# VHH binders against DNA repair protein RAD51 homolog 3 (RAD51C), part 41

Target 1, 363 residues: DNA repair protein RAD51 homolog 3 (RAD51C), of Arabidopsis thaliana (Mouse-ear cress) (q8gxf0)
Amino acid sequence: MISFGRRKSPAIEETSLATSVMEAWRLPLSPSIRGKLISAGYTCLSSIASVSSSDLARDANITEEEAFEILKLANQSCCNGSRSLINGAKNAWDMLHEEESLPRITTSCSDLDNILGGGISCRDVTEIGGVPGIGKTQIGIQLSVNVQIPRECGGLGGKAIYIDTEGSFMVERALQIAEACVEDMEEYTGYMHKHFQANQVQMKPEDILENIFYFRVCSYTEQIALVNHLEKFISENKDVKVVIVDSITFHFRQDYDDLAQRTRVLSEMALKFMKLAKKFSLAVVLLNQVTTKFSEGSFQLALALGDSWSHSCTNRVILYWNGDERYAYIDKSPSLPSASASYTVTSRGLRNSSSSSKRVKMM
Key: E = the ipSAE of ESMFold2; O = the ipSAE of OpenDDE; V2 = 0.75 times the mean of E and O plus 0.25 times the DockQ between their complexes.

## First folded at step 20 (VHH; framework vhh_enristomig)

Design x2 (from v5 with F110W D111E; at its last look DockQ between E and O 0.68; V2 from the best seeds 0.66)
Fold by ESMFold2, look of step 20:
Structure x2 (fold): chain B 363 residues (1-363), chain A 123 residues (1-123)
Amino acid sequence: as target 1 above (363 residues)
Amino acid sequence: EVQLLESGGGEVQPGGSLRLSCAASGFTVSSNWMSWYRQAPGKQREWVSTIYSGGDTYYAESVKGRFTISRDNAKNTLYLQMSSLRAEDTAVYYCARTIVTAYELMKGKWESWGQGTLVTVKP
């Protein structure tokens, strides 16, 4: 977007660019505004995003307020992978009402963010469960990157703790996701600097990786000890805004000597995470590797846990396959209604899938 | 390249003492959270003790009062002084950084554990 205004001809002459961005009538605009944009030659989103609000207002004979709204909408749709940053920025862009809004971390999937009320909530413990291959670790890595999005881009500017119990954290994947996030932020901040006098923000993917604190945990006794370390570590690193546990139950899934004691230990651990989330105003995400089987009208978990576990987590999200597509379902939340959203896992991270008509609500 | 070399293990009678050493290279012990772990055959790896970068020390309940973690910053070496040893303390002992960043993981092997040092307390 630094190249705004560089084009010699109207964007209507660049048919391949129009193919890579959606047509202007896909924006939620009134027919009158659409007609004015089209008449002025603004038929693709990249051409709309390439001009200032003042220029757009003059060219299309609309108010500067209308032009500003159009530019905000065009930024949401214009760049590959940028939608998730902009959607996450909208949640954090509640700057005038921060006292009333709990900070949230975008998933980079706007449909998923919407059913989560804007993203994964700080001060909450969210359990995310599902079968292997459904994307639990991908979501964990995505959040570890996204929590670092600067406030200037609508994020929290925080750091991440990643607790890896089975060795699923692939640093090459985290680098890919960090690279995509940096690219999206560079496009966003370049546009905002040029057209809205916002400060430019520059981050390197290596800086993102440096701000993910990685703990490898190889036994349940080590896991218990680590939880006792966390309060001290976070007290010394108060910029931490997310703790990912991947997965909370892995080291507790051996043959069952004392099922009641195991459940009590896990529940005490989850309650300690709840205390940490509230004390430090951070999000805790507990990934749970379970087998989901639709039976008797409900999903079954691989590890049965008692009422204490259910009360120790604020929110529960179930990830499942619907055909070839991945879906997330809000199973339990005190503040969010039950809802589902589809998502996809791409080389750039989590993203929206095709259309809302593919959504499946699970009760 | 990060390297950890544990030493000081051996056979000892119940009630005996040993001092384990962990010579580190490729990073600074004093600027990291450092831990001792142990693993007996057929059992889970167990946390033993941690020294934080600020110097505070913490111990598993099973070893509290018997083991002391320390470091020598000039030698870049971590220690575990073990006393009043019991048969249950028989294990291979490892030192490790408690925390790394994803950047450090990218630049080298995540596993910074050495081969360990065997402590055998005869029954």
Scores: ipSAE 0.588, ipTM 0.737, lowest interface PAE 1.0, mean pLDDT 76
Fold by OpenDDE, look of step 20:
Formats: C-alpha cells, sequence, structure tokens
Structure x2 (fold): chain B 363 residues (1-363), chain A 123 residues (1-123)
C-alpha cells in the first residue's frame, strides 16, 4: 500500500512574490526607475538594500547616483520592516516604524513623496496651504485619483471624498489625471505580467471618477453640517481612504463676524477631522489659502485665518513659487523634518520637475 | 435624464406657512442626499436644509425650528415645509442632490438645478 505523499501545491510561493513586488513599489521612485529595478529582479526592499550602489546601477541600468538614492530609500524603508512585535510594549522606535508603515497616498511626484515620507499619510490631517494658482486643487484631485490605485500596484485601493467649497473642482481635470493614472498602472502591470506573470489590473478612468464622492458646499453652515455627518457617511462607505476639503476656510472668511466663534468652530472641525482620520485610518487633506503677512520686517507666508487653525493639523505643507517653479515645504510635522521639494503640474497630473533631474547630474 | 422640478412657491404674509415640493426624475430621492438652497435677490445662494439617505436632517441656523425637510418615497418628491416665515426668507428656492460622483458630474447629472420656486414674504 504505497502511501502517495500529497505534494504540497506551489501556491504559497506566488503570494510571497506578489508581496515582495509590492515593497519595491512603495519606494518613491519614478515609474521608469521602478520599472528598471523590477526588470533587474529587485522586487523586494531587502534585495535592494543588500546590493551595492555600483551593482544596482549596473543591474538596473541606472546611474550610480540614482542607485545610491534608491539604496538610501530602501534602507530607510527596510528599517521599517518586519521586526516581529514580540512583547506588547511598543517602544518609541516601533511606534516610529509603525508610523512609517502607515499606508500612504502617493502624489505621483516622487520628490514630493520623499519629503512627505512616502506620500500623504493615513490617520493624519495634512494641511496644504498655498497662494491661488499654486496647484492646491490639482494636488487634491491627484490624491482623489491616486488613493484608488489598487494594492497590487502599491496603492490603497480606496475611494475619495472631495468637498468643494469654492467650485474649483474640475471634472475634466480629474478625468485627465485618471487617464494618466490608468496608463501608469497599465504600464506597471504590463511589466509585471511580462516578468512575473502577474494579473493585469484593468481599471477604467470612468471607474476612478465613480469612486470620487463629490460634495459642493455653499456655506459655512452647510460645511459644518456635512462634517458632522461625515462619520456616518464614511461608516457606510468603508472604502473611503481620503477626505479632501478644498478649501477649509473659504466660507469662514467672509461670513463670520465673530472671530472668536470662528476660531472655535474651525478648531472643532479640525478635531472632527482628526478623529475621522484615526477612526477610519484615512487621510484628511485640508487645502487652505495662504496670504502674505508682514512680520519682523519681511513678508512671510501665513495661512488664512491665522495660526489658530494651524495648531489643529498634524502636518502642514506650504506650497510656494520659487521663480517659475512650484515648491512644497514641510512647515510642520510631528514625524517629518522640514524639507522642500519641487513639483510640476502637467497634463498628466503632478510630476517631478525636470530641473530635479538636472541637479542630480551636477552633483 | 436627471430632472428636478421645484414648486409650491408664492406670496405669503409674515408668520405664514408654505410647503415647497421638488419632484425628481432620473434618480431615487430616498437613495440620495437631498438639499434645499435659496437665493435672495442680490445675495449668494445659501444652504437651507439637507436630508440624508438615512433620513437624518440638518438645517441652517436661520431656519432651524421653522423649516422641515422631508420626502415621499412613493412620489419620489422632496419637500420643505416652511412655517413662521419672515421677510428674510424671501428667495428663490432650489432643490439639489447633495452628493454625486465625479462620474455623474462628468455626465452632467449634478447641475440639474431646477428652475427654482420663488417665495415672497411680504405684508
Amino acid sequence: as target 1 above (363 residues)
Amino acid sequence: EVQLLESGGGEVQPGGSLRLSCAASGFTVSSNWMSWYRQAPGKQREWVSTIYSGGDTYYAESVKGRFTISRDNAKNTLYLQMSSLRAEDTAVYYCARTIVTAYELMKGKWESWGQGTLVTVKP
């Protein structure tokens, strides 16, 4: 009676490869560089971190400088890897790593993602302030699209709430960004299919637009009412992973005679957003206008409605012009150092500035 | 096609009552967040009230306790019962969906503001 030993089916190895490929996708790299890394067989952070910059450069056909940056990013990300939560006391380091392990929404600008610690963090409220035309709405729309990137592509596979207070949301722009996002995903999945037999993710731009819940708010009272009801809405729509308010203070500038009351209401609203972010593990992005204030003999960028609001946000990003170039600056964060990055608003959405590629060549 | 048709407006004396109706077509009122807005002459459009799909209702402070938003699911109609009307309530009243998808926006389903209905409160 020859006991035919049941050969354990190779199904376990495929799941591990998919998870490993997901790690490389988390690196804030350009699609081109990411593709090169994956093509070279560098699908996991550990594999990247274990290679010399020279070898990585050779294998991936990238510059040594690029390889060094990738290794730096990989090492930063590997340090956040799987040390098994042994015994219940999360040390501050583990907490830091947990914060680093928080799902993040890419901006599609790797330079901006880098200063954001990999993207817009879930469970946090991020205020993004800037002058008119600097691209606040563009960032909001981009995030509304990018939150939907499937997990297989390194995203969250979530939905977005977009609260429009100014009538600034452009559906045509959302479609453009969605189309570009789909193309990027197709390129990625096509590459993965060729090299790793991964399933192609089929997402249509229309599907992306269906996953953006749009609210038009016409008054501060409506805004308050909506915010008070958001918890219920989100509880019914559990796939929501980002709430964008464009802009948070618009209705509070003109309609409030009592500054103290205004400050209180805004503070309460901020608290509600913080609670929502934590409770549902979603990102809250509050777009805000900045004004120039004269202080200490110089003109400084200040958030609209003063500093009272700013204390209620976890992260604060200030968008500004440097000549003809757009920059983002981390003004305040509990976890991120102050840093600046350039970004470009293109027909395909947010992207790295071309000048950033030139500066790497001059160093 | 998404359509909203407001009705029930008219002239009323201060302290009077009026019931506005919003007949909807192309979507189900009970499955949507619906709102009333008003626009007074020379003023910006302001939010009045919202009824959520779950039936919860919210009101602007200016109308709280005086106005009641409701719906008839069988008639696919939104209502605004107005009482204790004041001169300040004089406006064109509009109904709208409160929430849409970006896809629906693209398809032109959001801007289906009806023509509105005029409410005039005067002695």
Scores: ipSAE 0.712, ipTM 0.857, lowest interface PAE 0.4, mean pLDDT 84
ESMFold2 (binder alone), look of step 20: mean pLDDT 79; pTM 0.796

Design x3 (from v5 with F110M D111E S112V; at its last look DockQ between E and O 0.73; V2 from the best seeds 0.00; counts 0 for: grease 24.3 > 24.2)
Fold by OpenDDE, look of step 20:
Structure x3 (fold): chain B 363 residues (1-363), chain A 123 residues (1-123)
Amino acid sequence: as target 1 above (363 residues)
Amino acid sequence: EVQLLESGGGEVQPGGSLRLSCAASGFTVSSNWMSWYRQAPGKQREWVSTIYSGGDTYYAESVKGRFTISRDNAKNTLYLQMSSLRAEDTAVYYCARTIVTAYELMKGKMEVWGQGTLVTVKP
């Protein structure tokens, strides 16, 4: 009676490899560096964290400085993943790690993602303020695309709501960014398929555009009405993971004679967005204009409509020009330190500034 | 072809009532967000009311309690019942289909507007 030992099916090992590959994608790395890491077989954060900077540099054909930064990022991320949720009292450290484990939307600019703690956080309201032309709308469009990145590619696989108050949404630009995103995903999944037999993600730019709910708002009353309807809409569309308002204060600048009333309405609106963010675990991004305010003998950038609005946002990012370069600054956050990062607006969307690569060479 | 045709405008006395109609072709009113807008002479176009695909209705504060947005699915028609009309309600009224997705925008399915219907509230 020859006991045919049931060979345990190889299916369990494939699921663990797919989950491990997702971890490397969470690193705020440039697509190029990410591709090199993955090509070199570094798909798991643990595998990255266990290698020397010199070996990583050699294996991935990157600079030792880049390798060091990657290791730093990996070590920061590994420390967050392996502690089993023990059922007990979450210590402040665990809470911090949980906050770090919150799904985030990449900006496709690793430098910006880094100062954002990995990207735009779900469950939070992030205000992004800046002068005209600084690229606020570009960031909004980028996020509306990036939220759709499949989980297999390290994204959320969500949908976006884009509320356009100024008529600034450019569908052609959204398509362009979507195309670039698809190309990036194809490159990634192609590599993963080649090396790990992972399934190829087939997304079309058109599919991405179908997943952006677009609302044109022509007045502050219409804006209020829409915001009041969002809870119901999102409840019916559970895949929504980001709400973008471009811009939050546009309709409130000219039409309000009563500043107190304006402040109240905006505060209430902010509260609603906070509730939505928490209830549905989605990101809310409020684009806003900044003005120059004279304070303490100097001109400072201030958000339009004053500081009263600012108290209602979890995170505040200020976009500014430094010469010909664009920068983002974390002005306010409960969880993020104040920091600055450069970003560039390219034909492919948001990317790291080329100068960031040069500064690493001068140190 | 996607079209909206407003009707029902005219002259009315203050305190009077008027019902506007918006006949839609090329799409289903009940499956779309539909809105009424108005533009008074020398003023910017303003939002009046919206009916969402789910049937929820919202109104501008200026018309709340006086205007009612509704639809007849069988007739594929949007309505605006106006009551207690005021001189300030004098405007060209437009119906519009709200664009729902960026894909629709890309395909040239722009927000569809009617030609408008004039409402004049005069003593």
Scores: ipSAE 0.586, ipTM 0.801, lowest interface PAE 0.6, mean pLDDT 84
Fold by ESMFold2, look of step 20:
Structure x3 (fold): chain B 363 residues (1-363), chain A 123 residues (1-123)
Amino acid sequence: as target 1 above (363 residues)
Amino acid sequence: EVQLLESGGGEVQPGGSLRLSCAASGFTVSSNWMSWYRQAPGKQREWVSTIYSGGDTYYAESVKGRFTISRDNAKNTLYLQMSSLRAEDTAVYYCARTIVTAYELMKGKMEVWGQGTLVTVKP
């Protein structure tokens, strides 16, 4: 069994299994398209799935329409997994595909999705820390929309809970992001309908907004009560697939006088979220503030929470400014290597930045 | 159009009782999570109690055993029965839907606090 703590290089695996069939050859593509992909260096599924349609079209000398179709097929194959052709017990390839088939929620920023292993993971609690203005709430809203992308379009077809402690949730912004998502889905499903007899997705922006359950929480006592009863709400709404808490510590920074009890209460809340994530196979995203000061070689959480908190969160992502660009860094994860990616906040939501036109190097 | 109208407040002596009412229109109380909140002058809003759509009830520790949340489906009305009142219970009391959708927020179907209803417990 392969440890989930380190991602194995496809080149190393291919060398070890010299007689294995290349992943690109498993896609239902014409021989000429396969030849062009292989000639351009796209010999495995991960290399195909990691680039944009524009880059694939340029590199492989195919039309952007053809590249778009190839990426759709490659993304479907990544979600469904594949079998090794070697006869025997499951190998590292099967384990990697089983892990990649676990539900994830796209951020709409492919570079960020790549360092997250495909997106924000269900069954996990992910802490996202960032300075004011870096886009924490934007990511929370984006995920609340993206979780609803139908399975036919590669999504989860779920609903969202948004717990707003600061009043940062902007419905007009959520509408903008939902409109952009619907436009993207209409373009995708219109193409799939015309070329593959697939049904067109009919989701409207208002449907997306109706599927975001909003809780405005104005005190720490209300926050504790909500978390203690959230399981009952989710049991009545089992298609919830993401819970966003924006921000998990806000009411505990301003209004809480017993510092030791504060740490215990917050850690207990995070553990309750971990149990919810596992029980209902949903993602929990805890947004948190880091200091605006760069100290001791890194950004620090605005509220130091100690080791109990660290054990209560599966993954930790830090958002920060590097010059004028926004970056995300994988600070802690049992399965994801440390890596950084840039992102941009646009009128349509999160997207790659201009510097993200370059392939993100994996560490 | 969602409306919530609180009533039933007043002055009472310590140990007294009051029953607050919240008449709702534009939605069905029994199919929603409903809460009572309170706010004393100069203090932040405090959660008091919630009744779930399934009828289960929950209370803040400060009021547990003294306050009872309930509803009347025929009148589409939420209640808060307050007993053994103390000076620290003095506040303006508000009712609200506990949860709304983002669509409801966008359409202005937010739970409104209204003016609330003042409860004054004499020292």
Scores: ipSAE 0.565, ipTM 0.771, lowest interface PAE 1.4, mean pLDDT 77
ESMFold2 (binder alone), look of step 20: mean pLDDT 84; pTM 0.838

Design x4 (from v5 with V29F N32Y F110W D111E; at its last look DockQ between E and O 0.47; V2 from the best seeds 0.00; counts 0 for: grease 24.4 > 24.2)
Fold by ESMFold2, look of step 20:
Structure x4 (fold): chain B 363 residues (1-363), chain A 123 residues (1-123)
Amino acid sequence: as target 1 above (363 residues)
Amino acid sequence: EVQLLESGGGEVQPGGSLRLSCAASGFTFSSYWMSWYRQAPGKQREWVSTIYSGGDTYYAESVKGRFTISRDNAKNTLYLQMSSLRAEDTAVYYCARTIVTAYELMKGKWESWGQGTLVTVKP
């Protein structure tokens, strides 16, 4: 028995117009056939995969042989996360929607992605600690770009919020990373076009920058107020899939007479971020400074925040130098084993290093 | 084209009052969080106050109780009522949208809006 079909509310279809066009880009189709599919309303991978070849051929004014090849390609793409779509009942449909609620954001460094279980996890709060110059802001910018990679290129097609407390966000650098991302997508889709007659990527770096919401926060009072209102903002911008806070502790270092009060306020903010990540199925990344001094064989966070803070952050990643190479270490996670990976920061963003796949104990 | 025009500055004696205005155009004013910032010569720009799209207001500790931010969405105008002015309030005051896109930041819109309005509190 087959129960699947095309049924979407008009609001869902209209909301996804630009993203749906980008998702259809992943299929290796000629411009003529892609145009016919889009004109007939087949703009996302799931809508194409949900119909019969006869219906697709009739609706898009293509031959049944063309429709069959399109469905074959779409089903291969849809099966990346699905095990039983062709004979599934409503339960299989429900499972596909549940699978989509646990996505990850690539760091552009596959070795780092591997120790992260595929990338930075949505629905989680990840703290990333590191010394100055190690690449904390670079990672934040990289994720703000990579979250926007279209679903047809394996990404989330989301938007980003970047909360900048230190003034570290350099828009020129974000443009560089966005340019490299577009070039990488063009190379990928150029290969798909050459071998599968697919259209090339049409995304521009400026579009990526338009989808990063930027807030400069100049005091701890302003930071608290922002966090308290962020849920409303995201409710009005539901495509947001990552929130970067750079750095979560900057405005709290020399304020508050009571050190316990400071820790309590920061832990309460982290808990609010955890609830926000769960509610909207987005990733929260809290950047934090460790001390610039390597003391007694370990790095210390700029503010020691204790167990309450640690319980409010799902994952902690520590970035450090090992010789002249940058390393990331999974310091705490309920689901990821402790592991290390090297990475490099290039003009194009984060990438694997020449020492890829090394596991290194925390120094 | 987004434009923000600050006005209402001037010279006052300590303890005096001024009302600053910011005329907005080129965007849906009522949908944006709006802020006042100030910059004294040789200092970094400092946050003064924010009014959110829903009307909630927040203030830097240095101005709390003395300044009142408000907005008139029908006139596309942001206000800052300043009272009990002190010498440390001397600065050029700027209005800005509190959240912008990185594209707008690249075009210099966040920190480049308007020439500001000078408030001078005489010693």
Scores: ipSAE 0.515, ipTM 0.694, lowest interface PAE 1.5, mean pLDDT 76
Fold by OpenDDE, look of step 20:
Structure x4 (fold): chain B 363 residues (1-363), chain A 123 residues (1-123)
Amino acid sequence: as target 1 above (363 residues)
Amino acid sequence: EVQLLESGGGEVQPGGSLRLSCAASGFTFSSYWMSWYRQAPGKQREWVSTIYSGGDTYYAESVKGRFTISRDNAKNTLYLQMSSLRAEDTAVYYCARTIVTAYELMKGKWESWGQGTLVTVKP
């Protein structure tokens, strides 16, 4: 009775490699650094975390400082992945980790992602305020593109709703950012294909634009109506993972004479967005025109519509100029410490500031 | 080519009723949200009403309870039934197709407006 030993089918190892490659993509790294890491064979967070900064720097041809930061990020991310869902009592720590494990939308600026805890969080309402020209719309467009990054590339594979109240949405800019995103994905998947036989992502910039639901809103009443319809719309379009309003208060500044009524309506609207974010596990990004006052050595957000609106948002980010450089500051968050990061608006979308790379060399 | 042709405008007394129609062609009418806008003399264009997919309807507060938006997909026609008309309702009324995607926007599928139809409410 020759016991034919059932050869365990090699299929299990391929799934583990694909999951491991996904982990390195989750790191808020520049495409260049990510590419270097992957080229060096560091596709799994565990593999990164187990290497010395010196070795990583050597292997990936990056600076020791960069390697150290990567290790720090990897260690932070590894600590979050391996704890087995013990079936019963989610301790506060597990809850914290679950919150940390929430899908996030990258801004394509690693420095900004870092202060955001990995990107714009789903299930939350994030207000992004800033002066005109600071790049609020650019961030909105970038997020509408980036939410569509496939899961295989470390994204959400979602769709976007873009509510344009000011006529500021530039489809040409969206296309430009989409093209850049596709190129980045092709570069990544090309590398993965070469080294890991991964499938190439076949996304076209046009496909990305098709996945941005665009709504032009011309009045506060129309805005209210649309917001009231969003629940139904999103229920019919379950792949939506981000709602962007650009800007939330534009129509309320011009058309409302009654401040109390305005405040009430905006508060109700904010509540609706919070409910949507939680119910559908999507990110809500509210762009807002704010003036920043520099007082006593600190930037203070002066909300044009008063402080009442600010209490309705989970996260508040303030964009500001520091000389000729753009910065983002976490003004308010239940989960994120106050921090600042520089960002640049390029022809390819949001990116790290070049100066951030130089400052790392001087320390 | 997307075409929208508004009709049914005219003069009416305060408290009167009027039904506007918008004949649509050049696109799959049933697949699009449709809206009515109006522009009073010397004022900015104002949103009046939208009929969304599935037949949901929304109205500006100023017309709520007085106006009814509807559509006949078989006829490719949008309607606005107006009742209890007021002097402040005097405007050129426009039918519009809602742009749904950034792709459509890129392809030049701008929100198409008809020529509008004038509604004048006067004693």
Scores: ipSAE 0.617, ipTM 0.810, lowest interface PAE 0.5, mean pLDDT 84
ESMFold2 (binder alone), look of step 20: mean pLDDT 80; pTM 0.802

